# VHH binders against Ferredoxin-fold anticodon-binding domain-containing protein 1 (FDXACB1): the designs that were tried, part 13

Target 1, 94 residues: Ferredoxin-fold anticodon-binding domain-containing protein 1 (FDXACB1), of Homo sapiens (Human) (q9brp7r531to624)
Amino acid sequence: LYPPCYVHDVSFWIDQKKGFDELEFHTVARAVSQDTIISIQFLSRFQHPKTQQVSLCYRLTYQTCDKALTQQQVASMQSQFRKEIQQHLYVIPR
Key: E = the ipSAE of ESMFold2; O = the ipSAE of OpenDDE; V2 = 0.75 times the mean of E and O plus 0.25 times the DockQ between their complexes.

## First folded at step 10 (VHH; framework vhh_6fv0_2)

Design o6 (from n3 with V109I; at its last look DockQ between E and O 0.95; V2 from the best seeds 0.00; counts 0 for: unsure alone 64.4 < 65)
Fold by ESMFold2, look of step 10:
Structure o6 (fold): chain B 94 residues (1-94), chain A 129 residues (1-129)
Amino acid sequence: as target 1 above (94 residues)
Amino acid sequence: QVQLQESGGGLVQPGGSLRLSCAASGFTFSSYAMYWVRQAPEKGLEWVSTISSSGSTIYYKDSVKGRFTVSRDNAKNTLYLQMNSLKPEDAAQYYCARDTYTYTYEGSIRTATWSFQYRGQGTQVTVSS
């Protein structure tokens, strides 16, 4: 009837010297998920009171009408995405 | 106004090669990630490849990895797709595309969605014996 929808959050510390490129973050998320992410939500920003480090939290929503996704497939994509953003965006996952 | 023009399609036998080009104008090409997408006759648009604005980060749909190579020349505002080892499943109208993001807000939560609305007329790739 209607394909299932999977929602996963990701949080990470950004590199203040290098900055954070949100458009590149979107690009990586969409590509690693093989174009199955339909929306990306910015949820929150937190600044650590002692270190002044900044973390961001995003919500990724996976869904496709062309081919049914399984929870295992989405978990694998999410895991790979966490690795890719560390490499490409210089962030430290939480 | 954003303009994209694809070229280089044609008829090839299975295992053949084609090189697609896309001329871009009406926007700062070097500031945008670019995409190749394709559409078969009774199907929706299917993502094929993404290349970052600088060209340093490249992704492919799993079914084309190792066979297709995307590249860009930011000085000439041109996007390329080298397609090798073509299969019948690759037959489609191919489009180059630029993202458009739409943002909506629910309190402090910002939701991004997107489309491939900025694309050219496409170029046909046909693969048959």
Scores: ipSAE 0.685, ipTM 0.851, lowest interface PAE 0.7, mean pLDDT 89
Fold by OpenDDE, look of step 10:
Structure o6 (fold): chain B 94 residues (1-94), chain A 129 residues (1-129)
Amino acid sequence: as target 1 above (94 residues)
Amino acid sequence: QVQLQESGGGLVQPGGSLRLSCAASGFTFSSYAMYWVRQAPEKGLEWVSTISSSGSTIYYKDSVKGRFTVSRDNAKNTLYLQMNSLKPEDAAQYYCARDTYTYTYEGSIRTATWSFQYRGQGTQVTVSS
């Protein structure tokens, strides 16, 4: 028996003038999730053909072995994560 | 060679306080986020706190919020953990750790994973009446 695994994607626009710190992105994700995220996948980079704005898409995988992790808990952590990256990384969720 | 050395552990009564220190060498300390993790008997490594390279971003495990305070002195290559109002469930071997990332690729998809492989020998914290 293996603990349940939850997967959530996050997409956001970056500020090309300020840049995007991926290492900080990982750090925030890990901390906000209380260290329940076990992997982060970079899925795609998209540049809007008209506006030239750049968006990134990541996949976060949640899993823990020592306690039960519910879908509601993960959803709450994901919501908080979206708030934190807006504040710390100056990104705009899509 | 990356080296981390923890100190400051000991035996305290419930409600007591300890201040842990971690001396870092062998890498650019100010360029890395640092972590405190702990391991109690018959349990795996447990995340306790994260502090970003500059110290501007700080996070705690829910169970230690309001009681523990993480800080760093980049000029001294030192990480700190002030532990107040200690509880029996806080008893563990405490380690400071640095990020260790592994990247794998499948087509255009890049997967990042991590571990606390870079850590010291730890310092023992015991909480008992």
Scores: ipSAE 0.862, ipTM 0.931, lowest interface PAE 0.3, mean pLDDT 95
ESMFold2 (binder alone), look of step 10: mean pLDDT 78; pTM 0.767

## First folded at step 11 (VHH; framework vhh_6fv0_2)

Design u1 (from n3 with S53Y; at its last look DockQ between E and O 0.92; V2 from the best seeds 0.81)
Fold by OpenDDE, look of step 11:
Structure u1 (fold): chain B 94 residues (1-94), chain A 129 residues (1-129)
Amino acid sequence: as target 1 above (94 residues)
Amino acid sequence: QVQLQESGGGLVQPGGSLRLSCAASGFTFSSYAMYWVRQAPEKGLEWVSTISYSGSTIYYKDSVKGRFTVSRDNAKNTLYLQMNSLKPEDAAQYYCARDTYTYTYEGSVRTATWSFQYRGQGTQVTVSS
């Protein structure tokens, strides 16, 4: 497909007491990416058999038609996204 | 029926200011993130700003950071965009928008996509050169 798309996964532990706002998660992802994320896939939910902690895994697809998007730019946005979700959603990246 | 109505656009000189408003109805405004998007001639729809349902999360397009301020009054079902230090490249039809999500499923994988389908007629912002 043209233009190229970049795919990054993100996994994190959630606080089941606080809950996880998926809609806010989407909002942050789209905004931090400067609206270059075109889809978000929920891949899996994992519950640790010993600790009972829950982790979620999402796949973010980056693509833009109006300007060049590089792997480095996407990596930077992904890094910022990981920081933002920790701050706003109180998740812990895996 | 979801309705959005933008206002406040106009003609300004470079460096000027405008304050856009958006009146929302037909849905629970306070439950949704709201967006400002714009479309310049011969360009596609461009994201400008996002504000979460509560207003606690705010983001801007890089090119408007420090110049534009988004806010909302959930009691009045109104979205605002204060635009300062306007530049010629800011000229566009401005829309307030609400997300429309589409979910598709493949096995246990859920894919979310979205569009700015819910938006008003827009308000024209012109910045003279």
Scores: ipSAE 0.839, ipTM 0.923, lowest interface PAE 0.3, mean pLDDT 95
Fold by ESMFold2, look of step 11:
Structure u1 (fold): chain B 94 residues (1-94), chain A 129 residues (1-129)
Amino acid sequence: as target 1 above (94 residues)
Amino acid sequence: QVQLQESGGGLVQPGGSLRLSCAASGFTFSSYAMYWVRQAPEKGLEWVSTISYSGSTIYYKDSVKGRFTVSRDNAKNTLYLQMNSLKPEDAAQYYCARDTYTYTYEGSVRTATWSFQYRGQGTQVTVSS
């Protein structure tokens, strides 16, 4: 039987001066989720036509075979992840 | 060629301590996040700890937080794991790991998946009762 799978998107404005480190983004996502994220999808890049600010959108898929995840556990992980990327990647969650 | 060699395992009593080391070569060590993973007999591979390339960002599996400390010395290409207050549940083969990413595409959507493909032979940690 298939363990439950949870999908959540995250989008954020990047600091173009500091740059965006996608590998570090992956590292933070995987660790904050206690290794329960199984894939990370880059969905889109948006540049605001007036301000020129750039936003990225990613999709995180959570699943584990060894321990059943609950919706509440995943929501908590997603919340912590948003805090961590703001601190380490200099992004502004959207 | 990527090479990783773990050492420092052994037999310890419950509550004891061990310090694991991992010597890395064949890649630019300072450019990669590094991982400790472990495997008990007939069990799957379990993530233990992550340390970012600079050493500034560190994460632990919840069950080891407060007992284990990961560190790295980029000048010596060496990764460390200090394990304190060891429990029988910690007994396993411990591996130093570097991941690899696989990318697939569906139109403009890029999907990343990964594995701990690069790991050494491991070092055994045994906790007697």
Scores: ipSAE 0.692, ipTM 0.853, lowest interface PAE 0.7, mean pLDDT 89
ESMFold2 (binder alone), look of step 11: mean pLDDT 78; pTM 0.757

Design u2 (from n3 with S56D; at its last look DockQ between E and O 0.95; V2 from the best seeds 0.81)
Fold by OpenDDE, look of step 11:
Structure u2 (fold): chain B 94 residues (1-94), chain A 129 residues (1-129)
Amino acid sequence: as target 1 above (94 residues)
Amino acid sequence: QVQLQESGGGLVQPGGSLRLSCAASGFTFSSYAMYWVRQAPEKGLEWVSTISSSGDTIYYKDSVKGRFTVSRDNAKNTLYLQMNSLKPEDAAQYYCARDTYTYTYEGSVRTATWSFQYRGQGTQVTVSS
């Protein structure tokens, strides 16, 4: 038996002047999730044709073997993660 | 070669304190986020704390918040973990760890996974009355 996994996507605009630290992004994701995120997928990069703004889309997979993980818990962690990346990485959710 | 060496573990009573240290070498310590992880008997490796390369970003496992404090001295290539108000549940082999990422590709999709492969021999923390 394999424990269930939960998948959530996150998309955000980056500040091209400040840059985007993907490693920090991973670090924040792992920590905010209490180390329940087991993988992070870079899905796509989008550049707005008019504004030239750049957005990134990632997929986070949550899974744990030692305790029960509910959809609600993951949703909560995802919400907190969105807040943290805005604060620490200066991204804007989309 | 990446080397990490933990120290400072020991036997304490519940409510006691310990200060763990980790000496790092073989890599640019100041460029990496560092982690404390622990493994209790018959349990898997458990994340305890994360500190960013600069030390500006810190996170803790919920169960140790308010009791444990992670810090680092990049000039000394040393990571610390101050553990206060220790509980029996905190008993474990504690490891200092560095990120080890693996990337796989499926078309334009990149998948990142990681492990705590880079860690020392650990230091034993025992909490008993």
Scores: ipSAE 0.848, ipTM 0.924, lowest interface PAE 0.3, mean pLDDT 95
Fold by ESMFold2, look of step 11:
Structure u2 (fold): chain B 94 residues (1-94), chain A 129 residues (1-129)
Amino acid sequence: as target 1 above (94 residues)
Amino acid sequence: QVQLQESGGGLVQPGGSLRLSCAASGFTFSSYAMYWVRQAPEKGLEWVSTISSSGDTIYYKDSVKGRFTVSRDNAKNTLYLQMNSLKPEDAAQYYCARDTYTYTYEGSVRTATWSFQYRGQGTQVTVSS
């Protein structure tokens, strides 16, 4: 039997002057999840019509065959990930 | 053309220490995050540690935190893993790795998956009775 798959989205405003490093974003996501993320999807870009501020939306898919992964563990990983990207990528989660 | 060469493995008693090295060539080492992964018999590859291209951001698998230290010297194109307080469960073939992303597209949606395609031959760490 295939283990359960958990899907969570993350959206954030980027610092357009510093730019957004997608490879580092991938690195942080994979590490914070203890290597349980199996894919990362870029879903969309949104530009606010008044401020011109840009946000990005990504989808993270968690799954592992080696151990039981619970909804609570994934929620904790997602929460930590939102904190880490603010610190390392200079983004503002939304 | 990417080449990675691990060294420094060996036989150690429980509680002992080893220092692994990885020599990199054929790519711009300082531009890539680097990984230590390991494989025990009949197991898949297990992620151990990640170090960012600059060396400033470091992550560990929970079971090795406080015992293992990853570092890199970008001027020498070398990655290191200091392993202290070794346990029998740490016994494995250890690989230095760089990942490779594969992208697939469905309209504007881009899906990234990855592999540790670029690995060396590995170095064996054995922790005896």
Scores: ipSAE 0.688, ipTM 0.850, lowest interface PAE 0.8, mean pLDDT 89
ESMFold2 (binder alone), look of step 11: mean pLDDT 78; pTM 0.761

Design u3 (from n3 with S54R; at its last look DockQ between E and O 0.88; V2 from the best seeds 0.80)
Fold by OpenDDE, look of step 11:
Structure u3 (fold): chain B 94 residues (1-94), chain A 129 residues (1-129)
Amino acid sequence: as target 1 above (94 residues)
Amino acid sequence: QVQLQESGGGLVQPGGSLRLSCAASGFTFSSYAMYWVRQAPEKGLEWVSTISSRGSTIYYKDSVKGRFTVSRDNAKNTLYLQMNSLKPEDAAQYYCARDTYTYTYEGSVRTATWSFQYRGQGTQVTVSS
């Protein structure tokens, strides 16, 4: 496939009392990535058998047609995304 | 039926300002994040700004940060884009857009994609060189 795409997974614990806004999650991902994320996959939901805490895992696919996108750039955006979701969605990265 | 109508475009000199407006109808405006996107000649549609449904979360394309300001008035079902210090590179047809999500499933994996299909006719911004 051309241009190349980059894939990064993100896993985080959610606050079941506050809930998880998936649409906001998508919105933040798209914006932080400067609209270079072309798809978001929900991979799995995990509930800790002892603590009963719930974690979600998503896969983000980055791809651009008009600009060169490097692994380093994507890594940077992914890092920023992890920060943003903690702040806006009150999740805790795994 | 979702309807969006942009206005406020025009011809300005470099360094000039414009204020775009978008009138929304046919959906609960306050329930949706809204977007500004633009398309320059011979270029694809590009994202400019995002504002959450309540306006509490705002993001900008890097190239317009510090120059553009997005806002919304949910009571008036209107989206705004204040564009200052305009550059020739900003010349484009500007659209306000709403999310259009598509979900596909493969086993337990759900894939979300999206487009800016919900958008108006646009408003032309021209920046003279």
Scores: ipSAE 0.852, ipTM 0.923, lowest interface PAE 0.3, mean pLDDT 95
Fold by ESMFold2, look of step 11:
Structure u3 (fold): chain B 94 residues (1-94), chain A 129 residues (1-129)
Amino acid sequence: as target 1 above (94 residues)
Amino acid sequence: QVQLQESGGGLVQPGGSLRLSCAASGFTFSSYAMYWVRQAPEKGLEWVSTISSRGSTIYYKDSVKGRFTVSRDNAKNTLYLQMNSLKPEDAAQYYCARDTYTYTYEGSVRTATWSFQYRGQGTQVTVSS
């Protein structure tokens, strides 16, 4: 059998003046998830036609063989991750 | 060439303490987040702690939080791990590491995966009564 995978997307507006640090984004995702994220996918970039604001969309895949990971635990990790990136990366969740 | 060398491991009783050090060279140490990872026999690498390049953002694996303290001295290119209240389950080979990301593409979608290939030979921590 195969350990369960949980997939969650995150979208956010970036602060174009401060820029977006993708390596720090990876670091925060991996740490907040207690190393249960096994891949991070960049899915898309959207620029709002009126405001020119830019948003990014990423897909996080959670999986571990070493512990029972539940949907509720992953939802909690995802919620915490969204808070951490807002604080550290100056993004606004979408 | 990236070089990392761990030291400070040893044999300690349960509840004891050890302080690990990692000397870094061959890259701009202050520009990278650094990691402690560990490996018990016949198991994969397990993440223990992350410290940001400036030392201001620090994360721990839940099972070591409150017992382990990571720090860095960017002037000396050195990473540290203070381990207190050691338990038998903490016994492992400990490595300091810097990330390497691998990117794959399917159309416009970019997938990042990673490894800790830039790590030293490790230092053994043994916890025994």
Scores: ipSAE 0.684, ipTM 0.860, lowest interface PAE 0.7, mean pLDDT 89
ESMFold2 (binder alone), look of step 11: mean pLDDT 77; pTM 0.755

Design u4 (from n3 with S52N S54G; at its last look DockQ between E and O 0.92; V2 from the best seeds 0.79)
Fold by OpenDDE, look of step 11:
Structure u4 (fold): chain B 94 residues (1-94), chain A 129 residues (1-129)
Amino acid sequence: as target 1 above (94 residues)
Amino acid sequence: QVQLQESGGGLVQPGGSLRLSCAASGFTFSSYAMYWVRQAPEKGLEWVSTINSGGSTIYYKDSVKGRFTVSRDNAKNTLYLQMNSLKPEDAAQYYCARDTYTYTYEGSVRTATWSFQYRGQGTQVTVSS
């Protein structure tokens, strides 16, 4: 038996002047999730044709082996993560 | 080569304190986030704390929040973990660890995974009355 995994996507606009620190993004994701995120996938980069703003989309996979992880817990962590990246990485969720 | 060496562990009573240190070498310490992880008997490796390269981003395992404090001195290539109000459930071999990322690609999708393979021999923390 393999423990269930939960997948959540996150999309956000970046500030091209400030840049985007992907390593910090990973660090925050792993920490906010209490180390329950087992992989982070970069899915796509989008540039708005009119505004030229850039957005990124990532997929976070949550999974634990030692304890039960519920959909609600993951949703909570995802919500907190969205808040943290706004504060630390200066991104705007889509 | 990457080298990490933990120290400061020992035997304490419940409610006691310990300060762990980790000496790093073989890589640019100030460029990496560092982690404290621990392994108790018959349990898997468990994340305890994260501190980013500059020390501005810090996170803790919920069960150690308010009791443990992570810090780093990049000039000394040293990572610290102040552990207060220790509990029996904190007993474990404690390791400092560095990020080890693996990237795989499928078309335009890049997948990042990681492990704590870069860690020292650890330092034993025992909490007993």
Scores: ipSAE 0.868, ipTM 0.925, lowest interface PAE 0.3, mean pLDDT 95
Fold by ESMFold2, look of step 11:
Structure u4 (fold): chain B 94 residues (1-94), chain A 129 residues (1-129)
Amino acid sequence: as target 1 above (94 residues)
Amino acid sequence: QVQLQESGGGLVQPGGSLRLSCAASGFTFSSYAMYWVRQAPEKGLEWVSTINSGGSTIYYKDSVKGRFTVSRDNAKNTLYLQMNSLKPEDAAQYYCARDTYTYTYEGSVRTATWSFQYRGQGTQVTVSS
C-alpha cells in the first residue's frame, strides 16, 4: 500500500494593486511544509460580480515516502501556510 | 546554459563553522528563488534552505534552523550558506540549486511539479570525530 497523501485546498482574495506572485506562493508552500508538498494545482479564479474582488483557489498535495504524515501534522502545516501567505503575499484567506 | 559552482566545503570538527559559496551563470540569478540541498552517502537529496529572488523570504529545514544562515548577493550572482555549530549529521555533499517547474494542464487546471535538476557539482562537508 502506498504512503497516505493529503489534499487540501486554499483560497484567498488577492491584493490587485500589489498583484499576486505565484512563484513566491510556491516557495512559501514548499518551505512551510518542510519539503513534503509534491504538487500544487491552480484550480480556479473567481471575480466577485459586485465588488470585482478576485480570489484564487489552489490545491496542495502532501506526501512523503520516508515517513508517513499524519492528518494532524498536515493540518498544522496547512494552518501555518495560511498565516505565511497572508504575511508574504498580502492575501486574505477565505 | 544554467551553471552553478559550489565551493567552501572541507573538513571541520563538531561545533565548527564553514561558509559555502555558489557562483551562478547562464540565467538571470536575481529572478529565481535559490536553494541549498544536500546528499549524504546512499541517501536522497535533502532540502536545507530556501531564499527568494529578492532575499526577503528565507526558510530553513528545522534541524538546521538557528545554526545556518543563507544569503545572496544579486549583483555578484552569488549564493552563500554560513554553517555554524556543525554536527556529524550535517556531513554531506552540498549543492546550490535553482528550481525547474513543470506545468501540466487539464482544461483551466494547472498542476505544478518541480525538481532540483539545475544544481552544481557540489562541495563536500565532512565533520570529523
Scores: ipSAE 0.736, ipTM 0.866, lowest interface PAE 0.6, mean pLDDT 90
ESMFold2 (binder alone), look of step 11: mean pLDDT 78; pTM 0.758
ESMFold2, look of step 12: ipSAE 0.630; ipTM 0.826
ESMFold2 (binder alone), look of step 12: mean pLDDT 78; pTM 0.760
OpenDDE, look of step 12: ipSAE 0.860; ipTM 0.924

Design u5 (from n3 with S56Y; at its last look DockQ between E and O 0.91; V2 from the best seeds 0.00; counts 0 for: grease 24.4 > 24.2)
Fold by OpenDDE, look of step 11:
Structure u5 (fold): chain B 94 residues (1-94), chain A 129 residues (1-129)
Amino acid sequence: as target 1 above (94 residues)
Amino acid sequence: QVQLQESGGGLVQPGGSLRLSCAASGFTFSSYAMYWVRQAPEKGLEWVSTISSSGYTIYYKDSVKGRFTVSRDNAKNTLYLQMNSLKPEDAAQYYCARDTYTYTYEGSVRTATWSFQYRGQGTQVTVSS
């Protein structure tokens, strides 16, 4: 497909007491990416058998048609996204 | 029925200011993130700003950071965009928009996509050169 798509996964532990707002997660992802994320896939939910902690895994697909998007740019946005979700959603990246 | 109505556009000189408003109805405004998007001639729809339902999360397109300010009054079902230091490249039809999500499933994998289908007729912002 043209233009190229970049795919990055993100996994994180959630605080079950605080809950996880998926819509807010989407909102942050789209905004931090400057609206270059075109889809978000929920891949899996994992509960640690010993600790009972819950982790979620999402796949973010980046693509833009109006300007060049490089792997480096996407990596930067992904890094910022990881920071933002820790701060705003109280998740812990895996 | 979801309705959005933008206002406040006009003609300004470079460096000028405008304040856009968006009146929302037909849905629980306070439950939704809202967006400002714009479309310049011969260009596609472009994201400008996002504000979460509570206003806690605010983000801007890089090119408008420091110049534009988004806000909302949930009691009045109104979205605002203060635009300062306007540039010619800011000229566009501006829309307030609400997300429309589409979910598809493949096994245990859920894919979310979205569009700015819910938007008003827009308000024209012109910045003279």
Scores: ipSAE 0.843, ipTM 0.923, lowest interface PAE 0.3, mean pLDDT 95
Fold by ESMFold2, look of step 11:
Formats: structure tokens, C-alpha cells, sequence
Structure u5 (fold): chain B 94 residues (1-94), chain A 129 residues (1-129)
């Protein structure tokens, strides 16, 4: 009755000149996970005191009620997601 | 004021093709990623495809990849889904949707959840022998 729930964080440096498109970030996360992410939390913003670079941290919660997810499937989705945000959103994963 | 109207559904044999259209109004269509979702009887909504606002970034549910093609014409405010090699498992009511995000806050932490409440009446796709 209670499908597994997986929580993973992602953090990355943004390109402040190009900006960060949070709606596109959501779109990529939802699509790469095949609609198994149920919420996305913005956790924090950090500005490096020396370089002034800005990083963002988000928490992704994976769960589905109609097909069981495994830890390995979620890890693969998370890995693919990190790769795709670098390519589509001009971010550098931490 | 968001309005979406799907069309192009019908009855088709396994292996057949259909092309769905979705007319959009009441919002700046070109500013939004758009979605196809579907619902079979007594089942929840199932995501099928996403297309970015520009049309250059496209994603599919694994089970339809290679058979379905999503496209958009931002000048006509229209979303399309070309469905080839249809299977009985594809039979459903198909909806086009614009995302709707709900944000909740606890201090500086912001949680996003979403729904497909902005969708049309749908168009029925039936696949039978």
C-alpha cells in the first residue's frame, strides 16, 4: 500500500549572466524521471565569499503508486538529470 | 481564462495512426512548456510527452518513444501529437495541458508541486481489432 519514497538533493553553480530558468529546471526534472518526481524543494542559495559564484540546492522526491521504483532506477534517473541540466540550463553540478 | 481544446481522436486498429491537435487561448502560449497527458478508464492521469516553449527540447514517456512525435506551432497557438504504431495500451482520453505550480513555504524553503488542472475536455483514442 505504501510505495517507496526516495529523496535526493542536487546542487549546482549557475551562470549569473545567462540566468537560471527554474521552470525549465522543473520541466527537465519531471521529464527525465518519467513523471515519478512528486515534489521539488528549493532548499538554499549560497554565494561563495571569494569568487561571488552562486550555487542553488534543490531536493527531489521520487515516488510512484502504480509501479514500484528501485533505488537503482532512481539513482540512474538522478544521474541522467544532473547531466541534462548541465546541457540545458548552463549549470555546473557540485 | 486558459482555454485548451483537443481534437483528432477516433477509433483505429492496432498499428494505426492518429494526429491530435490542441488549440490554445487565454495565455501566452509561446511562454509555456506544454504537455500531453492521457487517462484510461479507472486510472489516473499519465504523462505522455513534454515540449519546451521554444519547441527545441522534447521528452517522451519511454513506452511511446519512437512512436509518438510532439510538435508545436507558436504562431498558431497549436500543439500537436502524431501517434504512430498505436497499441491497445495507448487507448485513453488524451488531454493537452499547461503546467500549474503550487508553492508552499517554510522559512526560506520553497516546495513546488503541480497539477494538470489547466487542460481541455480531451479527445478519445480507441484502439481495437
Amino acid sequence: as target 1 above (94 residues)
Amino acid sequence: QVQLQESGGGLVQPGGSLRLSCAASGFTFSSYAMYWVRQAPEKGLEWVSTISSSGYTIYYKDSVKGRFTVSRDNAKNTLYLQMNSLKPEDAAQYYCARDTYTYTYEGSVRTATWSFQYRGQGTQVTVSS
Scores: ipSAE 0.693, ipTM 0.859, lowest interface PAE 0.7, mean pLDDT 89
ESMFold2 (binder alone), look of step 11: mean pLDDT 78; pTM 0.765

Design u6 (from n3 with Q117N; at its last look DockQ between E and O 0.93; V2 from the best seeds 0.00; counts 0 for: unsure alone 64.3 < 65)
Fold by ESMFold2, look of step 11:
Structure u6 (fold): chain B 94 residues (1-94), chain A 129 residues (1-129)
Amino acid sequence: as target 1 above (94 residues)
Amino acid sequence: QVQLQESGGGLVQPGGSLRLSCAASGFTFSSYAMYWVRQAPEKGLEWVSTISSSGSTIYYKDSVKGRFTVSRDNAKNTLYLQMNSLKPEDAAQYYCARDTYTYTYEGSVRTATWSFNYRGQGTQVTVSS
């Protein structure tokens, strides 16, 4: 028997001057989700041809076996995660 | 190689306090985020707290927020957990941990998963009633 999974993507422009710390990105995702994210996938990198801005796209998979997650709970975690990465990793949501 | 040693557990009454310590060796402690995790006899391993390598970013499981305080002393290679207002639900074997990432690749897509493989033997916290 499989508990429900929720899959959400996040895309953002990175601050090229400050750099992007992927390990901290993982840490923030895991913590903000209260350890309900079970995997993080790097999907793609895009560099804007004119501005040279770089964006990254990741996929987060949420699942628990202890307490059932609702779509509303996951949406709230995803929203908080987007705010946290702006503050800690200096990224701009895409 | 990596060695973690927890201490400071014991028996307390509800509402009591304990301070856990974790001595780290065999790696550059100041370069890693560190974790407290716990395991009750009838439950799996449960994340409790995360502290960044510098100590500047700290996260807690919601059920312990406001009662537990994680800290680190990078000069002494030591991680701490101050536990106040302890409840029966906090009774568990407590471990300090460093995580391990596993990466799998399918073309340009990279999937990260993790585990808390680097942890000590733990220290028992028992709340009397």
Scores: ipSAE 0.702, ipTM 0.853, lowest interface PAE 0.7, mean pLDDT 89
Fold by OpenDDE, look of step 11:
Structure u6 (fold): chain B 94 residues (1-94), chain A 129 residues (1-129)
Amino acid sequence: as target 1 above (94 residues)
Amino acid sequence: QVQLQESGGGLVQPGGSLRLSCAASGFTFSSYAMYWVRQAPEKGLEWVSTISSSGSTIYYKDSVKGRFTVSRDNAKNTLYLQMNSLKPEDAAQYYCARDTYTYTYEGSVRTATWSFNYRGQGTQVTVSS
């Protein structure tokens, strides 16, 4: 039996001039989650047909085997993650 | 090949301090985020700290915040971990590690996973009164 996993998606607009560092994105996600994220999925890239702005969508899977992880804890980490990526990666959540 | 060598471990009393070092070679050290991880007896590998390639982004395990300080010298290809106010629960084999990513694809979806397989032999930290 495996412990339950929690899945959260995150979508954000990127600044094409500044670029998007996916590796840093992964690093921040893993760290903010206290290394409870076990996988990150790139789901989709969207370009707005009128504004030409680009958004990315990722899926984060949280799971621990050594301690209890609650949905509330994951939600909190997800919220913090959204804040961190705005500051560090110059993205705008959508 | 990727090589990492930890040092600086030892026996200290609770409240004591240690400074760990990690010598890296076989890859462009300055291009990679580095990690400290630890493994206590009968426990799994545990993340301790992350430092970005440039050192501008740093994160800690909650239980070590305020006590541990990670740093790096890219010119020397060295990673450091200053450990203050050590507690018995900090006792473990400490490793420096580099990211090892695995990507899988299903249609348009790309899944990234990772491990700490790139790590040294570790250095033992023991905390006992």
Scores: ipSAE 0.860, ipTM 0.927, lowest interface PAE 0.3, mean pLDDT 95
ESMFold2 (binder alone), look of step 11: mean pLDDT 76; pTM 0.749

